# Ledger of designs, part 25: VH-VL binders against GMP synthase [glutamine-hydrolyzing] subunit A (guaAA)

Target 1, 190 residues: GMP synthase [glutamine-hydrolyzing] subunit A (guaAA), of Methanobrevibacter smithii (a5uk20)
Amino acid sequence: MTILVINNKGQYNHRIQRSLQYLKIPTELVPNTLSIEEIEAKNPIGLILGGGPSIEGAGNSEEYIKHFDIPILGICLGHQLIAKAYGGQIDTSNTESYAKVEINIVNDENLFSGLAPKMEVWSSHKDEVKSIPDDFEILANSNLCDVESFKHTEKDVYGIQFHPEVHHTPKGSTIFENFYEICKKRCNND
Below, E stands for the ipSAE of ESMFold2; O stands for the ipSAE of OpenDDE; V2 stands for 0.75 times the mean of E and O plus 0.25 times the DockQ between their complexes.

## First folded at step 15 (VH-VL; framework fv_narsoplimab)

Design w6 (from r3 with heavy chain Q104E; at its last look DockQ between E and O 0.86; V2 from the best seeds 0.00; counts 0 for: pae E 2.5 > 2)
Fold by ESMFold2, look of step 15:
Structure w6 (fold): chain C 190 residues (1-190), chain A 124 residues (1-124), chain B 106 residues (1-106)
Amino acid sequence: as target 1 above (190 residues)
Amino acid sequence: QVTLKESGPVLVKPTETLTLTCTVSGFSLSTSGVGVSWIRQPPGKALEWLAHIYWDDDKSYRTSLKSRLTISKDTSKNQVVLTMTNMDPVDTATYYCAHSYWVEKYGVWAFDIWGQGTLVTVSS
Amino acid sequence: QPVLTQPPSLSVSPGQTASITCSGEKLGDRYAYWYQQKPGQSPVLVMYQDDKRPSGIPERFSGSNSGNTATLTISGTQAMDEADYYCQAWDFQTAVFGGGTKLTVL
């Protein structure tokens, strides 16, 4: 019952893996160059797409998003990759948001269970999702970013623009616990 | 071999700022997975964790003391520095620095190597 | 901050098994660590990640962690095992120590 963390070369990918390990969630950090077959051979119950410097450096991440039906969580760059894979738009932010931001949680049924109505998060992103894809809904917004989180209406595909894996996101561990519960529910129902 | 040594011992007055330096040897503070904590123990009392600094300069602090604590490192000097503002007699304790490490596949995060500790006394 | 509760003291005879408990809400969902501290000395790691024994720690030391309770077990307890024992866990990125247990070997 492993969650794979896809290393998109950002500074925080090891913190995603570390966060899961702190919670005793089985996990492995893997290169974004693994083939679909190689990912399948690891028999994961979920994928987390890590942050990185660019979409161009994201390896096979878009292929993973389009191919796998297991739960997927995209963090920062991973959030943007999900939007891109489903036809959304990203754009360069005029504001560097390496700071604390309060987000408004508008849907707390799954990923944000127990976290509504508001949550303090650490934002470290330059690009943001400007339009969400069809068949997605917004889970959270902020004064700095209209799309802080989204989910697919039918699939367990989630995106967050903020970093739950850092200390400045005090309730970040709950995001990882909630995602693990989503993964376990899908595994038990299949 | 990995070793850590705290500066001191030191006597401070109430309201003063404490500065402690942990000098490390046998490892680099920039090595992936390495961390250093400060942990104190008042006389006859339990261990109390204060702060941690990671190799990537991420930091964490005991919540009740966060406004008083700053941890930093200087990799060129192999030093980790703790400052604690507004010292009070209740802060009298032995202060330890301790090494920890993280292994990508397994975790770990044990405080596996400790300094010998340094006594900090806060006079009334 | 989560609280880790240990009994303040425990007494055993040489050769008996000592079981030192550490209780905390859902502690089994976190890794537990154990440290031995003798008078005037720095703590020494004796168990990590619930049940892993560091090199140099005798095989009579073992650990477990499930539900709300972690346990350090010393079988065949010897006089040299007399010490204070602390459990520790990570509450995400912050560490928490238990109050300590004084083990006396008669």
Scores: ipSAE 0.541, ipTM 0.828, lowest interface PAE 2.5, mean pLDDT 90
Fold by OpenDDE, look of step 15:
Structure w6 (fold): chain C 190 residues (1-190), chain A 124 residues (1-124), chain B 106 residues (1-106)
Amino acid sequence: as target 1 above (190 residues)
Amino acid sequence: QVTLKESGPVLVKPTETLTLTCTVSGFSLSTSGVGVSWIRQPPGKALEWLAHIYWDDDKSYRTSLKSRLTISKDTSKNQVVLTMTNMDPVDTATYYCAHSYWVEKYGVWAFDIWGQGTLVTVSS
Amino acid sequence: QPVLTQPPSLSVSPGQTASITCSGEKLGDRYAYWYQQKPGQSPVLVMYQDDKRPSGIPERFSGSNSGNTATLTISGTQAMDEADYYCQAWDFQTAVFGGGTKLTVL
């Protein structure tokens, strides 16, 4: 019943785990260099891909996305990695920013349950998803970024550009709780 | 041994700012997983959490007192500082600093070690 | 900010079992911590993460958490166990204490 947090070396990756611990969600922070077999051996019910400075430093994160058929949540770089894995387009943002942003929630099903229509989030934009891949839909946007969040139309694969693990995202805990519910439901159906 | 020691004024006038210092030993404030909280207890009353500071300099505050509280740390001095503005007689309490820790796998956030506390009286 | 509710007082005879409850919204989905405080002393951690005992805490102390109620149980209560007991939880990044329970050993 553990959610694995894949450490992509971002400054907030440890806060993802911290957030989950506060919420009494079983979790483990693991390096992005673990093999597929090592990840499998941990029997995770979900994966959270953390942020990081670059795609090049993401280790096996893209391979995890392609291999595992369990709920996946990508945060920042993790969000971008999901897009890349499925053929989406990643480009440099028009302006690099570290700021509070209000996002518009256009689909409040599952991950954004209880959070519509808008919420304040902490964003750190260097790269961003410019075009969502096929079989994905946008869940949230903002004036800063057209793709603040997306999900696969058939799979429990979610991406968010913003950081729910920091206090500048006041309702960030709800994102993690909702994702945990998604993970538990999937587990109960197996 | 891990130890914490509170220091600061024992008497504060109403509307003045309280500054308390927690000097720690036996651990580093920069060690991953380490945190320090300030907790107060009015005489004969319950414990009340005030603020927390993590090793990564992240901070959290009691919502109702957030506008009055500032927590900071100086790792080189092994000190955590709490400032509380606009003190009132209702703020009279024993103020504790306490050590908290997070274990990577288990996520333990208990206040496992406490200072002796320092009684702060707010009076004109 | 969430509120943790404890009975203000509880009395037990030596050798009997004391059960101190702590109730709060969503407490079943949060870890409960327990602290013992004797007069003129700082609190001492006696239980963490619902049911885990720190080193040095007697085995007669146990904890549980279910249905938004955490319980600290002291089996074979001794005179030395007379103290105030506080439950505590984290509401995400905010720590919250209960109102405390004064345990008297008759």
Scores: ipSAE 0.800, ipTM 0.907, lowest interface PAE 0.7, mean pLDDT 94
ESMFold2 (binder alone), look of step 15: mean pLDDT 91; pTM 0.937

## First folded at step 16 (VH-VL; framework fv_narsoplimab)

Design x1 (from w4 with light chain Y31W; at its last look DockQ between E and O 0.76; V2 from the best seeds 0.00; counts 0 for: pae E 2.5 > 2)
Fold by ESMFold2, look of step 16:
Structure x1 (fold): chain C 190 residues (1-190), chain A 124 residues (1-124), chain B 106 residues (1-106)
Amino acid sequence: as target 1 above (190 residues)
Amino acid sequence: QVTLKESGPVLVKPTETLTLTCTVSGFSLSTSGVGVSWIRQPPGKALEWLAHIYWDDDKSYRTSLKSRLTISKDTSKNQVVLTMTNMDPVDTATYYCAHSYWVQKYGIDAFDIWGQGTLVTVSS
Amino acid sequence: QPVLTQPPSLSVSPGQTASITCSGEKLGDRWAYWYQQKPGQSPVLVMYQDDKRPSGIPERFSGSNSGNTATLTISGTQAMDEADYYCQAWDFQTAVFGGGTKLTVL
């Protein structure tokens, strides 16, 4: 029951792995260059797409998003990759964000279970999702970023612009535990 | 041989800032997987974890004390430094630094090597 | 952050089995660690990741963790096992210690 963390070469990818380890969630950090077949051979119950410096350096991540039907969580760059893969618009933020931000949770039924109505997060990004794709809905926003989180209306595909894996996001563990519950539910039944 | 040694012992006055240095030997603070915590023990009482710093400079703090604590490291001097502001007599304790290691692909695993501890006394 | 509760003391006869409990909400969803501390000494790791024994710790020490409770078990308890025992868990990126159990071997 492994969640694979796709290393998109940002400074926090190893911290995603460590965060899952602390929560007793089976996990492995893998290169973003693994083939679809290599990912399948590991029998993952979910994928987490890590942060990174650029969409161009994301290796096979877009292929993973389009191919796999297991739950997917995109963090920072991974959030943007999901939006791009489904036809959303990515653009430079009006302001860079390198600070603690309070987000407003609009929907707490899945990824944000137990976290509404507001949550303190660490935001570290220059780019943001300017428009969400069709068949997606917004889960959270802030006064700095209209799309702090989204989900696909039918698939278990989630994005978050903030970093749950750092100590500046005190309730980040709940995000990872909620995602793990989503993964386990898919394994048990539809 | 892996060793850790806390600075001190020290006397501080209430409201002053405590600075403790943990000097490490037998390993590098830059080694992948290495972490160091500060843990205190008031006389006759339980262990209380305070803060942790990783080789990649990630940090964590006891929630109730986060506003008072800063942990940092100087790899060139093999030192981990704890600063605690606004000291109070209830903060009188033996302060330990402890090593942790990355046993597998998981995070810090255990506090496997401890310093001898140093007494910090806060007196008015 | 979860509170880890241990009984303050436990007494056993030599040769008996000592079971020291550590209770916390959903503690089985976290890794448990155990430390032995003798008077005037620094703590010593005796169990990690629920049930793994460090090198040099006798095989009579074993551990478990499920539900809300982790347990350190010492079979064939000896006088040298008399000490304070602390459980510890990582609650995500922060650590928490139990209140400690004084084990007495009568």
Scores: ipSAE 0.550, ipTM 0.822, lowest interface PAE 2.5, mean pLDDT 89
Fold by OpenDDE, look of step 16:
Structure x1 (fold): chain C 190 residues (1-190), chain A 124 residues (1-124), chain B 106 residues (1-106)
Amino acid sequence: as target 1 above (190 residues)
Amino acid sequence: QVTLKESGPVLVKPTETLTLTCTVSGFSLSTSGVGVSWIRQPPGKALEWLAHIYWDDDKSYRTSLKSRLTISKDTSKNQVVLTMTNMDPVDTATYYCAHSYWVQKYGIDAFDIWGQGTLVTVSS
Amino acid sequence: QPVLTQPPSLSVSPGQTASITCSGEKLGDRWAYWYQQKPGQSPVLVMYQDDKRPSGIPERFSGSNSGNTATLTISGTQAMDEADYYCQAWDFQTAVFGGGTKLTVL
């Protein structure tokens, strides 16, 4: 029952793993260069796609998104990769920096359970999802970004632009806990 | 051998700012996985965690004292510094710095090595 | 900030088993750590991640974490085990200590 953190070479990817470990969640940080078969061999109950400097450096992350039918959480670049994989649009934002942002939670089911109506988060807005893919819905927005979080309407595929793994997101642990619950529920239903 | 040693004033007046330094030897503060916490213990009372700093400069503070605490590190000197503002007699305690080591594979994050502690008395 | 609750004191005779409990909200979903502190000394890590012993810690020390209670067990308690024991957990990015338990070996 392990959640794999896909290392997309972001500066906070190790903190994702550390965050999960704080929560006593079985986890492994793996490179984004692993084959599908190698990922399958680990029998993960969920995938967390970490942030990174560029989409070009995301390795097989997009393939993971398309291949695996388990819960997936994309963080920052991971969020954008999900959008890309499903036909959404990513573009450069007007602000190229990290910032404290208050997000409006418009759907507090599942991933944002217990976090509504608003949440302070640490977000990077170098790139952002400009248009959500078909079959996705927005879970959160902000004054800086219309798509702070989204979810597939039928699949447990979530994207968040902000970083729950940093201390600047005080309730970030709840995001991970909620995601873990989503993973466990899927596992029990299989 | 990894050692930590606390240094700073042993006597502080009320309302003054306490500055403590933890000098680490035998291990680099820049090493991946390294963390250092400050923990205090009033005489005859329980341990109280104050702040933590990791090698990647990730910081955390005790919520009730967050506004008064600042933790920082100087990698070149291999030192961690704690500042605590507006000291009060209630802040009289032995202050420890403690080493933690986060192991990516195992997730170990215990305070495995402690300094000897330094008694800080807040009195007029 | 979460609170970890320990019994303030516990007495055992030499050779008996001492069980020190630590209770807290969601502690079952957190790693528990234990520290031994003797008078005038710094704390010493005696258990990490619920049930793992650091090098140098006797096998008579064991740990468990079930529900929302972590337990440090000392089998065959010896006089040298007399000390204050503190449990500790991480509330995500913040560390929390219990109130401590004074173990007396009679």
Scores: ipSAE 0.873, ipTM 0.935, lowest interface PAE 0.6, mean pLDDT 95
ESMFold2 (binder alone), look of step 16: mean pLDDT 92; pTM 0.949

Design x2 (from w4 with heavy chain S100L; at its last look DockQ between E and O 0.87; V2 from the best seeds 0.00; counts 0 for: pae E 2.4 > 2)
Fold by ESMFold2, look of step 16:
Structure x2 (fold): chain C 190 residues (1-190), chain A 124 residues (1-124), chain B 106 residues (1-106)
Amino acid sequence: as target 1 above (190 residues)
Amino acid sequence: QVTLKESGPVLVKPTETLTLTCTVSGFSLSTSGVGVSWIRQPPGKALEWLAHIYWDDDKSYRTSLKSRLTISKDTSKNQVVLTMTNMDPVDTATYYCAHLYWVQKYGIDAFDIWGQGTLVTVSS
Amino acid sequence: QPVLTQPPSLSVSPGQTASITCSGEKLGDRYAYWYQQKPGQSPVLVMYQDDKRPSGIPERFSGSNSGNTATLTISGTQAMDEADYYCQAWDFQTAVFGGGTKLTVL
């Protein structure tokens, strides 16, 4: 019943794991170099793709996105990796961008359950998703970024550009709790 | 031997800014999983958590006091500093710093070793 | 805003079992921690992550946490156990202490 956090080497990956532990959600932080077989051996109920300095340093994360049908949540870099893996466009920046912003939640059926219509978040990123893949829908936007969150229309694959794991995102715990509920629902239905 | 020692005791006037330093020994503030927290206790009253900082600079503050608190660390001096603005007589308390240890695998996150505490008095 | 409620006091006779409760909404969804504080002294951790005992804490101390209530249980209570006891939990990334329970051993 473990959610695996894929360490893409960003500054917040330990905070993702710590956030789940604060919520008593079983979790393990693992290197992004684990093979598919090694991930399968841990029998996870979900994956969280952590942030990182670059798409190039994301190890096997794109392979995980394409291979696994368990719920996946991508945070910051992980959000961008999901978009890229499914054919979306990202725009790279030479300078990291950050802001405390208010996001507009346009779909609250899943990841944002109980959070509509608006949420304050900490958005800290280098790259931005400029277009979402064909089989995805937007869950949230802001005045800073048109694509703050998306979901695959058929799979439980979610992306968020902001950081729920930091203190600047006051309701970040609800994002993790909602994702855990999605993971548990999938486990019960299988 | 892990030890923590708070600076002080101090007397401050209302509206002044309090600065407390916690000097740690027996561990490095850069050690993975290590943190330091500030907790206070008014005379005869309950413990009240104020803030903490971890080795990776992850910080948290008590929500009701966040606008008044700043926590920082200087790893070269093995010191953690708490600043609290706009002091009021109700802030009179013993202030403790405490070792906070998070173990990635086990998630221990407990205040396992405390300093002796320092009395902060805010004049009436 | 989470609030952890403890009874202000509890009295037991030596050798009896003391059960100190800590109540909070959905507290069982979080880890509970317990601290002992004797007069004039700094707090000492006596229980972590609901039911784990730190090294050096006697085996007569045990803990549980489910639903809305965490409990610190001291069996075979001794005079040296007389102290204030505080529960603590994490509300996401912030810590919250209970109001404390004064345990008297008479």
Scores: ipSAE 0.523, ipTM 0.821, lowest interface PAE 2.4, mean pLDDT 89
Fold by OpenDDE, look of step 16:
Order: structure tokens, then C-alpha cells, then sequence
Structure x2 (fold): chain C 190 residues (1-190), chain A 124 residues (1-124), chain B 106 residues (1-106)
């Protein structure tokens, strides 16, 4: 029952793993260059796609998104990769720096359970999802970004632009706990 | 051998700022996985965690004291510094710095090495 | 901030088993750590991640974590085991200590 953190070479990817470990969630940080078969061999109950400097450096992350039918959480670049994989649009934002942002939670089911109506988060807005893919819905927005979080309407595929793994997101642990619950529920139903 | 040693004033007046330094030897604060916490213990009372800093400069504070605490590190000196503002007699305690090592494969480790502690008395 | 609750004191005779409990909300979903502190000394790690012994800690020390209670068990308690014992857990990025248990070996 392991959640794999896909290392997309972001500066906070190790903190994702550390965050999960704080919560006693079985986890492994793996390179984004692993084959589908190698990922399958680990029998993950969920995938977390970490942040990174560029989409070009995301390795097989997009392939993971398309291939695996388990819960997936994309963080920052991971969020954008999900959008890309499903036909959404990513573009450069007007702000290139990290910032504290208050997000409006418009759907507090599942991933944002217990977090509504608003949440302070640490977000990078160098790139952002400008248009959500078909079959996705927005879970959160902010004054800076219309798509702070989204979810597939039928699949447990979530994207968040912000970083729950940093202390600047005080309730970030709840995001991971909620995602873990989503993973466990899927596992029990299989 | 890894050792930690606390240094700073042993006597502080009320309302003054306490500055404590933890000097680490035998291990680099820049090493991946390394963390250092400050923990205090009032005489005859329980341990109380104050703040933590990792090698990647990730910091955390005790919520009730967050406004008074600042933790930082100087990698070149291999030192961790704690500042605590507006000291009060209730803050009289032995202050420890402790080493933590996060192992990616195995998870969060504990405070495996402690300094000897330094008694800080807050009094007029 | 979460609270870890320990019994303030526990007495055992030499050779008996001492069980020190630590209870807290969601502690079952967190790793528990234990520290031994003797008078005038710094704390010493005796158990980490619920049931793992650091090098140098006797095998008579064991740990468990079930429900919302972590337990440090000392089998065949010896006089040298007399000390204060503190449990500790991480509330995500915040470390929390219990109130401590004074173990007396009669």
C-alpha cells in the first residue's frame, strides 16, 4: 500500500516524501524515468507527481498519467502535466515567483475535505493551467489563478498548483491525508 | 562523532531577547537529511519542543511561541541559532539542541543526539 | 496543538515488566519515539518509529503503537532503567512530547 512520489526534480519533491512519512504513509520517491513496468512492479495505490523546473524534464510522468488507473495527485508541475495529458492548456502566468495565496475552495469533497471555504497556500505561478481539460472540474481558485486545483469528473485524478509539502501551506498535511484516504478507498474496492 | 553544544547567556532579564547557539561537530548542517531542533525543559517539568530546521532550510515552530521564535543556521560555522523574544521568568529552562536525521528510505528519524543543554534563567 | 498523555509515574520491582503508555489523538497514524532521561542528564533515544531500537539499547526495551496509544515496554526491568521517559510524535512538521513518566524501580 505504497504511494509513489514521482520525482520531477523540483526543489520540494523530497519534502513531499517527507510529508507523507510524517503522516506514516508508506511512500517511495522514484525517478520519473522509471518504465511503466517498473512502476507497476511496485504496485502503488497512488501516484503523486512532484513539481519540477520544466515539462521537458518530466520524463515519463505524462505516460504515468495516461496509463495508470489509480488515484493521482499532481503538484505544481504535476498539476500542469495532468492538464497537458488530458488536453488542457498551460501557459506562463504574469507572476514568476512563489507567493502566499489564499485559495477559494469551491468543491470540498474528497481532496479538500475539511478545508473549505478558504485555505492559505504556497503557490508558484510561473506556469499555470489556463484551461481545464474536458471532463475536469475546478476545485479551487484564487485571485491570481483561476485553476488552483482541479479534478477529473470520473477519475481520482487531482491537480493542485500550490505546494502542500511546505510549511507555508499550514494545512498541507490535510491534503495528503485526504489523498491517502482516496487511495485506500480505491484499494479496498478492488 | 557527532556532538552538539549549546552556548549563550545563562541569565536573561525579562522582556529581553534570548539568543542561543548550537554548534555542531562531526557532521555538516548542509548534509541532506540533517535537521536540528531546539527543545527546552523547565526545572522539574517535561520536555517542550520549540523549533526545527532542516538542511534545506525548512523551518517549523511551536505554534504557541511562533511569534517569539526564530531559528536559523549558519552552514559555514556549522551553527544553528535560536532567538526568543520577550523572555519571561516562565521561560526559565534548560535549553537543548538535538540532532535529527531524515533518511529518505526509512523515514523520519528521532532526536538521536542531544547537547548537554544550557540552563537559561530569566530573572530581574 | 496535539497533546500526548503519559502516566506521571510508574513503579516496578526489579525483574518485572514496565509498560509506559502514551496516548494522543491520531497517534496511531503517527510514529512514536521514546526518550530516557536520568537526573542531570540529557535525554537519550531509546525507541524510534514505534518499535525500532537504536544501537546500544538493550533488547529488553520494546515498543508498539496501536490505536491511539503507543507503549514502551521494558521487560526484566533493572535498577539502571529508573528514569523519566518521554514519548514524542510529529504532528506533521511539529514535534510534540508527552508529559513524561517517572519510572521507579523499587
Amino acid sequence: as target 1 above (190 residues)
Amino acid sequence: QVTLKESGPVLVKPTETLTLTCTVSGFSLSTSGVGVSWIRQPPGKALEWLAHIYWDDDKSYRTSLKSRLTISKDTSKNQVVLTMTNMDPVDTATYYCAHLYWVQKYGIDAFDIWGQGTLVTVSS
Amino acid sequence: QPVLTQPPSLSVSPGQTASITCSGEKLGDRYAYWYQQKPGQSPVLVMYQDDKRPSGIPERFSGSNSGNTATLTISGTQAMDEADYYCQAWDFQTAVFGGGTKLTVL
Scores: ipSAE 0.884, ipTM 0.943, lowest interface PAE 0.6, mean pLDDT 95
ESMFold2 (binder alone), look of step 16: mean pLDDT 91; pTM 0.941

Design x3 (from w4 with heavy chain S100Y; at its last look DockQ between E and O 0.84; V2 from the best seeds 0.78)
Fold by OpenDDE, look of step 16:
Structure x3 (fold): chain C 190 residues (1-190), chain A 124 residues (1-124), chain B 106 residues (1-106)
Amino acid sequence: as target 1 above (190 residues)
Amino acid sequence: QVTLKESGPVLVKPTETLTLTCTVSGFSLSTSGVGVSWIRQPPGKALEWLAHIYWDDDKSYRTSLKSRLTISKDTSKNQVVLTMTNMDPVDTATYYCAHYYWVQKYGIDAFDIWGQGTLVTVSS
Amino acid sequence: QPVLTQPPSLSVSPGQTASITCSGEKLGDRYAYWYQQKPGQSPVLVMYQDDKRPSGIPERFSGSNSGNTATLTISGTQAMDEADYYCQAWDFQTAVFGGGTKLTVL
């Protein structure tokens, strides 16, 4: 019952693993270069796609998104990769790379359970999802970004632009806990 | 061999600022997974965690003392520094620095190695 | 902020089993750590991540964590085991210690 953190070489990817560890969530940080078979062999109950400097350096992350039918959480670059994988639009933001942002939670089910109506987050806005792909819905927005978070309408595929793994997101642990619950529920239904 | 050694004043006056230094050996403060915490223990009382600094310079503080605490590190000197402002006699305690290390997969995220501690007395 | 509660003291005879409890909200969903401290000495890690022993710690030391309580168990308690024992957990990025338990070996 392990959640795999896909290391997309972001500066905070290790903090994702650390966060999950502190929450006693079984986890493993793995390179984004693992084959599908290697990922399958680990029998993950969920995937967290970490941040990274570029989409080009995301390795097989997009393939993971397309292949696996388990809960997936994309953080920052991971969020954008999900959008890309499903045909969404990513573009450069006009805002600073990192900032404290208050997000508006428009859907507090599942991932944002207990977090509505607003929360402070550490968000990167160098790149952002400009338009959500079909079959997705927005879960959160902000004054800086219309798509701070989204979810597939039918699948447990979530994207968040902000970084719950950093101290600047005070309630970030709740995001991970909620995601873990999503993973466990899915596992129990199988 | 990993070692930590606390140094600083043993006597501080009320309202003054305490500056403690933890000199580490046997590991680098920049090594991935490494962290150092400050923990104090008043005489005859329980351990109290104060602050933590990670290799990536991420920091955390005890909430009740956050406004008074600053933790920093000098990688070149292999030192972690704790400053605590507005000292009070109630802050009299043995102050420890402790090693934290995250090992891959199933890391040890505990204080596995401690310094000897330094007794700091706050008195007029 | 979170509080870990330990019994202040516990006495056992040599050879008996000592069980030191540590209770806290949602502690079962967090890893517990245990430290042994003898008079005039620095704490020593004796258990990490609920039930894992560091190198050099005798097998008579074991740990468990369920519900809201972590337990350090010392089987076949020896005189040398007399010490203060502290539980510890991480509240995300904040470390929290229990109040400590003085274990006396009679």
Scores: ipSAE 0.866, ipTM 0.927, lowest interface PAE 0.6, mean pLDDT 94
Fold by ESMFold2, look of step 16:
Structure x3 (fold): chain C 190 residues (1-190), chain A 124 residues (1-124), chain B 106 residues (1-106)
Amino acid sequence: as target 1 above (190 residues)
Amino acid sequence: QVTLKESGPVLVKPTETLTLTCTVSGFSLSTSGVGVSWIRQPPGKALEWLAHIYWDDDKSYRTSLKSRLTISKDTSKNQVVLTMTNMDPVDTATYYCAHYYWVQKYGIDAFDIWGQGTLVTVSS
Amino acid sequence: QPVLTQPPSLSVSPGQTASITCSGEKLGDRYAYWYQQKPGQSPVLVMYQDDKRPSGIPERFSGSNSGNTATLTISGTQAMDEADYYCQAWDFQTAVFGGGTKLTVL
């Protein structure tokens, strides 16, 4: 019951893997250049798309989003890749910026279970989701970013603009535990 | 061979700031997966974890002491430094630094090699 | 931070099996680690990730962790095993130690 963390070359991908290790969630950090067949051979129960400096450096991540039906969580760049893959719009910036913000949780089903109504997070603002795709709904917002989190209305595909894997997000462990529960529930139904 | 050695003052007055240095050998503080923790032990009492620093400068602190602790590293000197403000007699303890290494499925993700410790006494 | 509870002491005769417990809510959902400390010495890691022995630790040391309790088991206990034993777990990004168990071999 392994969750694969897709390394999109950001500064926090190792911290995602380590966070899962400390939660005793089986995990492997893999390059974003693995083929679909190589991912399938690992029999994952879920994918986490890590952060990174650019969409151009995301390797096969958009292919993974379009191909796999297992639960997917996109963090920072991964959040933006999901929006792009489903036809959403991304505003780009030539500078990396982060802020500690309080997000408003507007839907506490599944990923945000137990976290409503508000949560302190470390959020990235290098590239922001300007508009979400039609088949998605917003889960959280903030005064700095209208789209801090979203989910697909039908599939277990989630995006978050913030980093649950860092100390600036004190309750980040709950995000990872909630995602693992989604993966386990989905796996047990198959 | 991996070794760690703690150094700092033997005696500290109440309200002073303690600065402890951990000098490491046999590994680089910049090596992916490496970390160093500080752990203390009051005389005759249990181990108490204080703080940790990773190779990528990620840090964590014991929640109850977070406002008093700062951990940092100087890779060029092979040193990890712990600063603890507003010392009190209850902070009298042996202070250890310990090695950590974990990369994916390699390593232990815990404290596998410890320094000999340094006793810090806070006068009353 | 969560509390890891250990019995303060345990006595066994040489050759007997010692079982040292570490209790915490849902501890089986985390990895447990164990350290041995002899008087005047630094701690030594003797078990990691519930049931794995570091290099150099005798096979008579074993571990388990389920539900709320992790256990360090020493079979064929020897006089040299007399020490304080501490469990440790990660509370997400922070580490927590148990209160310690003094093992006496008589």
Scores: ipSAE 0.743, ipTM 0.887, lowest interface PAE 1.4, mean pLDDT 91
ESMFold2 (binder alone), look of step 16: mean pLDDT 92; pTM 0.947
ESMFold2, look of step 18: ipSAE 0.683; ipTM 0.862
ESMFold2 (binder alone), look of step 18: mean pLDDT 92; pTM 0.946
OpenDDE, look of step 18: ipSAE 0.846; ipTM 0.921

